# Designs tried in a protein design chat: VHH binders against q9y6x5. Part 14

Target 1, 379 residues: q9y6x5
Amino acid sequence: LPPKLLLVSFDGFRADYLKNYEFPHLQNFIKEGVLVEHVKNVFITKTFPNHYSIVTGLYEESHGIVANSMYDAVTKKHFSDSNDKDPFWWNEAVPIWVTNQLQENRSSAAAMWPGTDVPIHDTISSYFMNYNSSVSFEERLNNITMWLNNSNPPVTFATLYWEEPDASGHKYGPEDKENMSRVLKKIDDLIGDLVQRLKMLGLWENLNVIITSDHGMTQCSQDRLINLDSCIDHSYYTLIDLSPVAAILPKINRTEVYNKLKNCSPHMNVYLKEDIPNRFYYQHNDRIQPIILVADEGWTIVLNESSQKLGDHGYDNSLPSMHPFLAAHGPAFHKGYKHSTINIVDIYPMMCHILGLKPHPNNGTFGHTKCLLVDQWCI

## First folded at step 1 (VHH)

Design b16 (framework vhh_5j56_2)
Fold by ESMFold2-Fast, scan of step 1:
Formats: C-alpha cells, structure tokens, sequence
Structure b16 (fold): chain B 379 residues (1-379), chain A 129 residues (1-129)
C-alpha cells in the first residue's frame, strides 16, 4: 500500500511552551518519534501565509498569500474573510494535496487546513470540510480517520487544523500561566485522543504523523501602542493591513507618505517596498504594498483606539517567540531523535519525499530534514 | 440571515443614564476577530454618525467618537449574543434614533457607516427635561 501522512497543525503553538508546561501525551509521541525544537517560519509570521508555506515550501512573496488581509495592485482585488475562497489568491503555488492527487492515483483529505476548501488550479482536496471554527476537534478527527480508512483511491495525504492555542494566546497573552496552562493541557489531551483513535482503527503502525504549527505568540500591552493617526491623516493612504505589519497604499505621492511615517515611532520600522530587508524574502509580489510598517516585538499598531489583544504574532521571523516546533512519528521517522532547527519551507520537500511525490520548485532544502528520516544517510 | 434588534430606548433627563441592548440572530459574536458590532445614531435633519464599535472575541478592540468618549461604554455578552451601549451623563444633543450594525469583515474605519452590512431598525432616545 502507498505511504500515508497526516499533517496536524495547532495554530500559534510557540516552541517555548514545550519547556514551560507538561505535555505527557506529546512526550509519549516524541519518545517513539522525532522532535524539531524550533521551526523558523516565514515573514510575515501570520496564519494563512505560514500554513500555505508549510504545504508549498515557498516564501510568501512566491506563493502569493502574503498576509491575512491583502490587496492585489494589478487586479484591484481585496482578500479578507468574505472572499478568501476566490482561487485567484491561492493559484500562485501548487500545494502538496493538489500534487498528491495529480501525480499519483491517490486522494487527499482535509479538516480545515487553510486553502483546502478552495479549488486551486481547478483541484480541490478529494475530501474536505468547509471552514467552521465551531466544529469540534473530535468531529474533525472522526472525518479524517474515516477518510483515511475508507477511501478509493486511498487517502495518502490528510491535514487537520485546530485554532488553539492561538485564540487563547491572543485573548490571555502567552505570559498568563493560569489560563495558558489550562489551554495547553486540553491540547495535550487532544493529542492523546488523536493517537488513541489511530491505534483503535489500526492506522497507527503504518501512518506517518506530523504535529506542527505556523507561528508562536508574544505578549502585548496597552503600554505598547503605536497610533498611526498621530503620524498621518487617513486621507493620504488606504490601509490594507494594520498590525503588527501595516500595509500602506498611498493616495498621494509615495515619498510624501513615507516622509510622514518614517520618524513617527521608535518602535516600528518603515520600509519602501524596494528597501524591505532581503532576509525577509518579502518583496517580489504585487500583493506587497508600496510601504510596509513593521512593529517591534510586543508593539501593536492602532488607529486612535485601544487594543485589548494581550498576545499577537506577525513579527520578525528571527524572533524565537515567533517559532513553532515540529514533532513526528511513523515508519518514515527515526525513534527518539531530537533536532535543533529547520526552516518551515523545509517541511514541504520532506513530505514529498515521504509520499514519493516530485516536489514543485521550492525554497526548502531537503538536506535539512535528512536526519529525521530512516531511509536517509545523515552527515 | 443576519438580524439585529435594538432595545432600551426611551425618555431620560439631562445628566441621566440609559443602557441600550442589541441582540443578534443568524450570527454569533464569538466567531471571529473580523466580526464587529457598531453603534450609530441619527438626529432629525442630520447625517448618521458612528459612536462606538467593538470587534472580535480575542480581547477585542473598542472605538469611540470624540462626542461620546468617556461618557459611553460598549460591551458584549457573547453567551447572550448581545452588545450593550451604556450611556452616562446624557445631554439633549444625544437625542436621536440609535442603531446597531454589524460587518462580516475587518474594517480599519470602525465608525464609518459604509463599513457596515447589516442594520437594526433603531431605538429612539430622547434626552429632555
């Protein structure tokens, strides 16, 4: 039978949570598998961009999902919650479930992973659930395991997405030990449920399972606000995205807008598009606006209002607070192996190797994940 | 189908207080940080003005117009699918029909009427001795 892989994401699972809280079920998973302690994600460190980077192996400027809110200067289209299902936004890359269905006579299954309820290059995941945050983890797991066990052609690639601990990280902030302890214990229990379900259904021994996340979380405060209204009047620009990376579309001369913004706060950097640091790989796409503002860690950009978010992400991807982890178990993976760091774009070519798929050109380096795999020589 | 129903209007003396309620159906306030409820008012012969907005369930963001800042407070009870506007230190100039409205998408202009998709029928507030 062909190799099978289940990719699970717990949104906003900061790597350092593993050091500060107890995860008995996750530790049992890792004991007979592998752990990557830090995954360096792509900039900007947001949900849609990084989830799409995991499944394409591409930087955001290459796959086109450059933010959770974006504007395309060529087509004049806006991306938001109300129109995120337009294939236009997702068609700059080929995600692994599309490759899985097109290269092999195999099916894909998805429970809520970003992009899986959208036809991309006229191909939608063979089995999928329309995004609905009210659907329980148990229901998502029941559907995924049903599809993995009862499909023809066989489901060989499956994804499962869960909104926590991101939702609670925003609400309470990562420094709220009481509330975060409760949330993270529930997540560990869900990991226990996942492993138990796979064992009961006879899937566990032959299934490769990756548990990862898209980004971390940092503490925010009412004492760390940057008010854009104190820098520039609303009539001079259109705001495409606000915080912690503001995307500015000038209504007047770009240099004039830049000059009003460049010295407004010591806690944000203001970039003309061509001056965005090369290390971000966040420049070569029409959806990246003419002026980008990048807030310092823990600072929130606002428009003459308070922000009650106690945690946020989107910040510089070199920050350890923005990094998730990766754990994996299954026939493809070593047992009891710990690895320090990989890049989030490296996950894609590794998954292609496990599934026997030819990867599309990508920004990942297969060599970075070789030591995780039983069929590879590690140097 | 999204519907909003305002209640709590009436006659009150200058300096008094009043609490307006907005109950939503076909929509839950607990779904996303992109969903927001705003309070607007329209006095006779004047344009509709934005007063206050509350967005999301993740600690949210609140906005207030200068005319009501410090006097009005917006809050939400997600379990009851209700948003409140607590109005203190009421003035004759606060006399208007008060509307709640919702938007299904993020807007960076939270007090602008054109950002809102669904509107309640309104409730009359009269501040007079």
Amino acid sequence: as target 1 above (379 residues)
Amino acid sequence: QVQLVESGGGLVQPGGSLRLSCVASGFTFDTSDYYAIGWFRQAPGKEREGLSSISGSYGGSTSYSDSVKGRFTISRDNAKNTVYLQMNSLKPEDTAVYYCATRGYKSYYPLREDAYDYWGQGTQVTVSS
Scores: ipSAE 0.000, ipTM 0.299, lowest interface PAE 13.0, mean pLDDT 88

Design b17 (framework vhh_5j56_2)
Fold by ESMFold2-Fast, scan of step 1:
Structure b17 (fold): chain B 379 residues (1-379), chain A 130 residues (1-130)
Amino acid sequence: as target 1 above (379 residues)
Amino acid sequence: QVQLVESGGGLVQPGGSLRLSCVASGFTFSEYSYYAIGWFRQAPGKEREGLSSISSGDYGSTSYSDSVKGRFTISRDNAKNTVYLQMNSLKPEDTAVYYCAAKYEGWRTYDYTSAEYDYWGQGTQVTVSS
């Protein structure tokens, strides 16, 4: 029977939460598996872009999910978290579940991973749940484990997505130790439930499990706001995305809009698309708007003092606060090994190797993850 | 600091109409808002029931529970920072305290569960009686 992999994401799980809070269940998982302390995600450090990078191994400019809010000038289509089911947005890449299903007569299963309830290149996950935030972690886990045990052709790749600690990170901010401690303890208990369920069903010994996240979280404040309305009138541009990376579509001369915004705040970088730093790999896609604003860490871009978050993400991907971690356990992985850093795009070719799949061309480097794997020589 | 204030409740006869208003403060309700607004109701001795939601964003979705679909309409007035619930063809079983609630919109808004919502108004009483 082919190898099996379960990929689990806890949205917004900042890497340094591991050193600042106790995770007895996660630490037991790591003790008999591997830990990557920091995963350098892709820019922008947002949910949809990074979840799609994990499963495609591509930078955002290559896979086409360049933000949580997007606009395509040619087709006049809009993308948002409440309007994300048009395959148009997802078709610039081939995610691993599609590759898994098209090679070697295999099935995929999904509990709410972004994109899994959308047909991509006319292929949808063999088993999936339509996104619904009210569905418990337990129900998602029950469905995934049922599909792993009771499918023909066999489910070899499964995904499980959970919205915390991102939602609480936004609401309370990552520096609220009382509330974050409560939230993170609940997540650790869910990890304990996951391991226990897999053991009870006889899946644990032969299943590869990856626990990771898409990004971290940084503290925001009423003292760190950038009001665009103080620098430019709304009639001069269309706003495609706001904070902390604003996507600006000019209605007048681009240079005039740029000049009005450039002097708006010392805590915001204003880029013409062509001037976006090469290290971001955020230039070569029509969905990236002509002017991009990038707030400094912990600064929030607002319109006329709009709603603020106490925590946020989307900032520069070189910031440690934006980094998630990766932990893994199973027959493919060493036991008790710690690694410092990988790129989030490296996860895809590693997963393809574990599953015996031929990866589509991607931006990851298999060599970066080989030290995690028992069948590889780490030189 | 999000605050929500409901108004527009009162006594109405079966078959009548009411428009509830929810005025938001602490944020600007617009297509660029990071909050979703839901309408809920609770009758004495019963569980809180979700009725309708409206997402933030340019293509924000509206959703309705089966009990009110076709009778109630949710809408936004961004200039007034207000969300409305237009209630038509009211029935005695619609008698309840009506609440508007807001939640941070991080990942897809599909849930009418009260536990998903962080900020609640004080409620406004709607009585449908002869």
Scores: ipSAE 0.000, ipTM 0.296, lowest interface PAE 12.1, mean pLDDT 87
Fold by OpenDDE, second read of step 2:
Parts: structure tokens; sequence; C-alpha cells
Structure b17 (fold): chain B 379 residues (1-379), chain A 130 residues (1-130)
């Protein structure tokens, strides 16, 4: 029988939460499996881009999901969390569930993982849920586990997505110990439920499970604001994405817009598209706007009427606060092994290996995850 | 601690019916419960025989031995934390002490032998006789 893999994402689960809060169920999961303490995600460190990087192994410039909000100047199309169903945005890459789905005697399942309710390359997961934030984790879990257990052809790859602790991180800020403790306890309980469900169905021993996240969360403050209105008139540009990485579409000469913004704040770097640092791998895509603004950690780019979050993400992907973790359990993984760091794009070739899939060209390095796998040599 | 208590046994004529109950304590039946509950019987001089099992979790997976298929039905009531064995068309050869058992972290209810069950009830006598 082909190997099975369940990929679970708890949105916005900052890596150091594991050190600062208690997770008895997750710790038990880790104890019996593997842990990567820090996963360096892709720039920008946002939900849609990073989730797509996980399942494609590609940087944002390559898979084409470059932000949660995008604009294509040629087609005049907009992408957002409320408008993400157009395959146009996703077809620049092939996600792993499509690859898996196209194999013989295999099917894929998905519970609200970004992009899974969209036909990509004319292929959609055999089983999926349309995204609905109101659907409980329980219902998502029930569907996923039902599909993993009873489907024909068998579901060999499944994804499960949950919006916490991201939403709460935004609301309370990651440094709110009281509220975040409550939220993270619930997350741990959900992990407990997941494990129990898998055990109950007899899936636990044979199913590979990865629990990870797309990004972390940094504390924001009213004292750390960058008001663009103080630097440039709204009539001079269109804002495609705002904070902490603003995407600027000039309505006047780009140079003029740039000059008005370049010294707007000492806590914000302003880049022309061609000058975006190479380390971000965030340049070679038409969906990246002519100017981007990158706020320093913990700073928020605002307009006069903008609401402020107490926590946010999207910052430089080298910042530890932006890093998620990865834990895994199953026959493919060691038991009781901890690893310091991998790149988020490394997850894709690892998953392909586990599933016996030929990976599409990707930016991941399989060698970075070998130590997690029982069938690989680890130096 | 997990405890199981059987009831409902007695004397019945051939062709008659009985419903056995197994009340569990120490764990709760729920969608996230992961026990297997099984019914067994042991006649004098014979080995213990597995009859039927049901999961305590979602989907209510059930299994039956060939000897009781079509005659016995296992069910559960989560609210009462009770598993039932409805026994119809009883035969003299069904005479035995019937036991309820629970397997912690049980799944695939048909896969477990009696030796793998963790907790056992005291048993209830079922006698089928004219």
Amino acid sequence: as target 1 above (379 residues)
Amino acid sequence: QVQLVESGGGLVQPGGSLRLSCVASGFTFSEYSYYAIGWFRQAPGKEREGLSSISSGDYGSTSYSDSVKGRFTISRDNAKNTVYLQMNSLKPEDTAVYYCAAKYEGWRTYDYTSAEYDYWGQGTQVTVSS
C-alpha cells in the first residue's frame, strides 16, 4: 500500500510558542516523532504564499502567490482571501495534492488548505471542503479522517488547515500571556483530538502526520506606526497590499513615488522591484508591484483610517518571530529526534519522498530533512 | 479506573431473545473516544469466544463473528455510556457466561484477540434451554 501523509497547518503558530507555553499533546506527539524547532519560511511571511510554498517547494516569485492580496496589471484581476478561486493565480505551480491526485490508485483530500478548493491545472482534490472559517475543526477533522479511512481510490495525501493561533495572535498580540495561553491550550487540545481520532480509526500507526505552520507572529504597538499619508498623497499610488510589506502601484512616475517614500520612516525599507534583496527570492514575478515597503519588525504601516492589529506577520523571513515549527510522526519519521532548522521549501521534497512522488522542480533541498527520515542516512 | 458491568443475562427458551448491557465507567463514549468494546462468551469446558465489538468513537465501527452474524447486534448509547448486545434467535449452544471487555486505544475492532483487551466485566450468565 502506498504511504499516506496528512499535512496539518495551524496558522500563525510561532516556533517559540513551544518554549513559552505548554503543549502536553503536541509534546507527546513530538516525543514519539520528530521536531524541527525553526522553519525559515518564505518572504513575504504571509498565509497564502507560505502555504503554497509548503506544497510546491517554491519561493513566492516562482509559484506566483506573492501575497494575500495581489493585483495583475495586465488582466486587471485582484486576488484576496475573499477572491482566491481563480486558477489564474495558482497555475504557475503544481501543488503536491495535484501531483498525488494524478497518480494511479491515489486520491487527495483537503480541509481548507489554501488553494485546495481551486482547480489547478484542471485538477482539484478528489475530496475537499470549500473554505469556510465558520466550519469547526471537528468537522474538518471528521471529514479528513473519514476520507483517509474510507476512500476509493485511497486518499494518500491529505491537508488540514486551521486559522488559529493566527487570528488570536493578531487580536491579542503574541506577548499577551493570558489570552494566548488560553488560545494555545485550545490548539493543543485540537492536536489531542487529532491524535485520538487517528488512533480510534486505526490510522495512527501507518499514517505520516506533519504538523506545521506558515509563519509566526510579532508584537505590534500603537507606538510603532508608519503613516504613509504623512509621506505621500493617496492620489499618487494604489495600495495593493499594506502591512508589514506594502505593495505600491504608482499612479504617477515611479521615481517620484519612490522619492516620496524612501525617507518616510527609519523603520521602513523602500525597494524598487529591481532592488529587492536577492535573499528574499521576491523579484522575478510580474505580480510583485513596482515598489514594496518593508516595515521593521513590530512596526505597522498604516493609513490614517487603518485599523491596527496587536500582532502581525509578513516581515523579513529571517526574523525568528516569523518562523513556524514542524513536527512529524509516522512510519517515515524517527522517534524522539529534534532538528534545529530547515527551510519551508524543504518540506515539499520530503513529502514527495515519503509519498513516492516525483517532485516537480523546486527550491527545496531534500538533504536538509534526511535526518528526520528513518530510511535516510544522516551524517 | 475503567470498569465494566454486564447485565441482562438469564434463562431463555430456544428462539428467544435477550439484550445484554455493558455499562462502562472510567471513560466516556464520544467522537474522540478510542476504546474498543467487545462481547465475549465462555461455555463450560470451552475457550473464550469473541462475538462482537464496537468502537467507542465516531462511526461506530462494528464487527461480528461468523457464529453470531445475523442473530446478534451490537450497539451503544453514548449518553448512558453503555454497549448493548441484542441476541436474537438464541440456541442452546449459545449458553455461556457472556463478558464485556474494553481495549484501550482500540481501533479496527475485529483485529483484537481476547488477550489484547485491557478491562473485563464480571460476566453475566445466559442460559438457553427449553
Scores: ipSAE 0.000, ipTM 0.248, lowest interface PAE 16.3, mean pLDDT 93

Design b18 (framework vhh_5j56_2)
Fold by ESMFold2-Fast, scan of step 1:
Structure b18 (fold): chain B 379 residues (1-379), chain A 130 residues (1-130)
Amino acid sequence: as target 1 above (379 residues)
Amino acid sequence: QVQLVESGGGLVQPGGSLRLSCVASGFTLSKYSSYAIGWFRQAPGKEREGLSSISWSGGGSTSYSDSVKGRFTISRDNAKNTVYLQMNSLKPEDTAVYYCAAGTYDRSYLYETPSDFGSWGQGTQVTVSS
């Protein structure tokens, strides 16, 4: 029967949490599987962009989910939590569940992964849950395991998304050892529940499981604020996204807006769209605004107000604090192997290989993940 | 500028119910991002705690903190510019000043943190005692 893969994301799981806290269940998972210590995510280091990069293998400028808040000046559409189900935003790429359903007579299942409750190229995940943050991890796990075990045609690709430790990272900051210890221990317990449920249902030995995340988290402070209102009057621009990457749509001459912003703070870089650093791969999309502001790590851009965020992400993807990890277990993976670093876009072609799918053109490099796989030569 | 006015607080016995109302004015679908209305509470000597939020635009996506899941329900009536918090099975530890707040919401902030909200009501007192 065809190979099966479950892709699990714990939002905002900073890679170095693995070194600073104990994860007995995750450690047992890794002992009989593989660990990639750092995954270099895409810019901007936000939830929606990076989750879509994992399942498409594309940079944000190519897949079109360029931020958690977006504006398209041509269509005059706004991307928000209320209209994230509009296929318009998601149709610039083909995510792996669509590929899985279209290339083979196989089903996909999804518990809350961004984009899975949206018809993309007229294809929605065969089984899915509409996004609802109030649904417990246990209910998501119950649905996924039921669909993996009881579907016809078979579910061969399944996704499971959980909002922690991101929400607590924002609330407490990643350096709050007491609160983060409790949160991360709970995450480890959920990993234990996942493994035990798969074993109980007879799925564990034949299922490939990837546990990963979209980004990390860095400590913020009210002592590290950039007041945008001190730089420029609100009447000169439309603000599409604020912090830590501000997306500015000028209402007047672009050069005049740029000149008002460019020297306003030593803790913020101001870019005209064409001057955005090439290494970000964040330029060639109509949803990227004419002027982008990039705050330095730990700095928050505000509009003449204080910020209560003690942690945030979205910063430069070269920062280790922005990096998640990847752990995997199953028949496709070596046992007890550690790898240092891959790019987040490399996950997609690896998953296509495991499932026997032909990947769509993508920015990932299959060679970067070869050492993780039993059927490949590691050079 | 968003203006928020809370009402519906009061004294109730343990196990009782209350419905809080938050009337919002001065906001529409954002050019920047969706608006959300959140409910928060603050007991004396404690930090302000997020309880629940609802998106003002579209279908009204909701979220709840673990302390109130299953007991509290958030809803909205856009025609009346009002957000409700239905509070059931109230406990003495629910005693606090309850605030509504308006801000922008994205999916990375599925919990109601004060940092997500820039506009605040004046608060309404809820006291659970016997």
Scores: ipSAE 0.000, ipTM 0.223, lowest interface PAE 15.9, mean pLDDT 86

Design b19 (framework vhh_5j56_2)
Fold by ESMFold2-Fast, scan of step 1:
Structure b19 (fold): chain B 379 residues (1-379), chain A 130 residues (1-130)
Amino acid sequence: as target 1 above (379 residues)
Amino acid sequence: QVQLVESGGGLVQPGGSLRLSCVASGFTFDTSDYYAIGWFRQAPGKEREGLSSISGSYGGSTSYSDSVKGRFTISRDNAKNTVYLQMNSLKPEDTAVYYCAASPRWYEGKYTLDTQYDYWGQGTQVTVSS
């Protein structure tokens, strides 16, 4: 029978939460599996870009989901996050569920993972749920486990996405120990429910399960605001994305817009597209705007107003606060192994190896994850 | 100060229609495009449910929950600083208090999560009964 893999994402689960809070169910999962303590995500450290990088192994400039709000200068199309189901936005890469279905006559299943309710290269997961944040974790889990157990041809790749702890991280900030403790305990209980359901259905011992996230969270403050209105008049530009990475489309002379912005705040870096640091891998795509503003960690870009958010993400991907973790369990993985760091783009070639799929060209390095796998040796 | 005021609720027969209005003050849609406006409802003894959102970002985008997709339409009138929810083919299950909410950030597609919204209206009652 072909190997099976369930990929689970808890949005905004900062790696350091594992050190500061108790996770009895997750710790039990890790004890008999593997833990990668830090996953270095792609820039920008936002939900849609990083979820698509996990399943394609590509930097954002290569897979085309470069932000949660986008404008394509060639086609003049506008994208607003997951509410835009136009395949145009997703067609610059081939995600693993598409490859899974096109090789070896296998099925894929999806509960809310970004992009899974959109036909990509004319292919959609055999079983999927249209995105709706009102649908409970329990309903998503019940559908995924039913599809993993009862499908023909067999579901060999399944995804499950949950919006917490990101939503609460934004509302309370990661430094609110009382509120975050309650939220993270609920997530640990959901992990316990997941493991229990898989055991009850006889899936646990033969299923590979990855639990990961797309990014972390950092503390914001009313004392750390960058007011763009104090830098430049609205008539000079169209704002494509605001904070903490602002995407600026000039309405007039690019150099004049750049000159008004470049020295406006000591807590914001201003880049012409061609000057964006190479280490970001965030330059070679028509959806990356002519001027990009990058706020320093914990600073919020605003338009002459206060921000209600106490936590945010999207910042420099070198920041540990932006890093998620990866935990995994199953026949492909060692037991009780702890690894320090991988790149988020490394997850895709590892998953392809586990499923026996030929990966599309990607930015990941299989060597970075081979120590996690029982059929491989560390260098 | 940002404020939202809902209106247009009332009693309607099953299969009928209502249009809810949400008037915003303290910001304008033609100058503050990055506000997201969402519609939520809550029936007695039930959790708050997200229904629809309209992006205040460049280009503007709309989202709908599966329970209302095809029956409800969200729109905005920038000149009146108003967001509308056109509700068609109403069912008894649509009976609830309807809330308008605003987020001062670029919306990340999590339109039905009430924790994403900082400003809330007072609510308007919709009752669908024969």
Scores: ipSAE 0.000, ipTM 0.282, lowest interface PAE 11.9, mean pLDDT 87
Fold by OpenDDE, second read of step 2:
Structure b19 (fold): chain B 379 residues (1-379), chain A 130 residues (1-130)
Amino acid sequence: as target 1 above (379 residues)
Amino acid sequence: QVQLVESGGGLVQPGGSLRLSCVASGFTFDTSDYYAIGWFRQAPGKEREGLSSISGSYGGSTSYSDSVKGRFTISRDNAKNTVYLQMNSLKPEDTAVYYCAASPRWYEGKYTLDTQYDYWGQGTQVTVSS
C-alpha cells in the first residue's frame, strides 16, 4: 500500500502543556508512537507563517508568508486572516500537498489548514474545505477520514487543522489552570475521537499520523504594555502588524521613525530590516517591512485604543513558551520513543521521506528526525 | 547494515593495559549527534555489564561504571569511525568478553541500559592473568 500521512495541527498548543496538564488520549497516542517534546518554530511565531513552514520546510523569509498580516508595497496588496485567498502570497513556495498531488495516482486532502483552500502554483488540493471556524472538528475529521478511505486517486496526504487551544490561550492566558484545563481536556477528547475514527475505519495501523502545533502561548498582563503612542505620532507610520512583533511602514523618513522608536521601551527591540538578527531568518523578503519591533516575552505592544489579550504568541522563536510539540504514530514511526527537540522546518523533509516524495529545496534537516523513523539510523 | 567490530583484546598481566577498538560501519560519527557507542563486558557465568558510553551529543559526553571509573577511558575518532576503550591497571576480575554496542537514538546522554543499544559487535576476549 502506498504510504499515507495525516498531518494534524492544534493551534497554539504549547509544548509544556504536556507536562502541566493531563492528556490520556494523547499520551496513549504517544505511547504507541513518538514524541518530540519541543519543536523550535520559525520567527515570527504566528499561525500562518509556521503552518506554511511545516509544509514547505522553509523559513518565513523564503516561503513568503512572513506574518498573519502582510503588506506588499509594490502591488499594494494586503494579506490577513480575512484576506488570504490570493495565490500571490503563497506562490513563493510549493507546499507538500501540491508536490504530493502532482505525483501519479495520488491526491491530497485538507480541512482548514492554512493555504489549502488556495490554488498554489495553479494547483489546489483535490479535496478541501473552505476555511470556516464554525465547522466542528467532527465534521472536519469526518471529511478527512472519508477522503483518506474512499478517494480515487487515493488521498495519500491530508491535513487537519483546529483552532484550539490557541483561541482559549489568548482569552484566558496559558497560566489559567482552571480554564485551560477544561480547554485542554476537550483537545484530548478530540484526539481520542480522531484515534477512534481511524480505528473504526481500519486506517489506524496503516496511516501515519502527525499531531503537532504551530506555536505556544505566553502569559500577558496589563502591567506589561508598550504603548507606541507614547513614542511616536500615529501619523508618522502605518502598522502592518502590531504585537508582539510590530511591522512598521514609515510615512516619513525611516531613520526618523526608527529614532523615535529605538528607545521606546527597554522591553522592546527595534530593528531596521537590514539589522534583524540572522538567527531569525527573517530578513530576505520584500514583504518584511522597513522596521520591526520585537517585544520581550509577555509584553504587549499597544496603541491607546488597543485591547489586550491575556495570552499571546509571535515572540522570539527561541523562547520555550513559543514552542509546540510533535507526536506521531504509524508504520513509519517507532513506538514509545521520545525526542528532545527538532526544528519545525525539519518536519517537511521527514514527511517527504515518509511519502516517498522528492523534497523541494528547504531549510529542514532530515537527519534531525531520523531517530523517529523505523527505517532510519539516527545518523 | 550497521556493523560493529571489536579488536585489541588479548592476554595481559595484572597491572597492564589494553586498548580496545570498535569500528563502526553503516553510519558515520560526524554526521549526527543522535547516537551513542557503549562498551560492555561479560564474564563467564556473569551477567553482561555496562562499562562506558560516549554520545554524539554534548561534545561526546562520556559515562563510566563504578567498576572501571578512573581506570578505563572511552574516546572517539570520527575520522576513523572508531571508538576506543583504553583500559589501564587491569585486574584479573576484568577478564571477560568485551562488546561494543551502538544506539541509534538520543537519550540525553544517558546510555546505561543494554536495551538502549540496537547493534552489537561479536566481542573480543580480554584475559588478565599472571
Scores: ipSAE 0.000, ipTM 0.299, lowest interface PAE 11.0, mean pLDDT 93

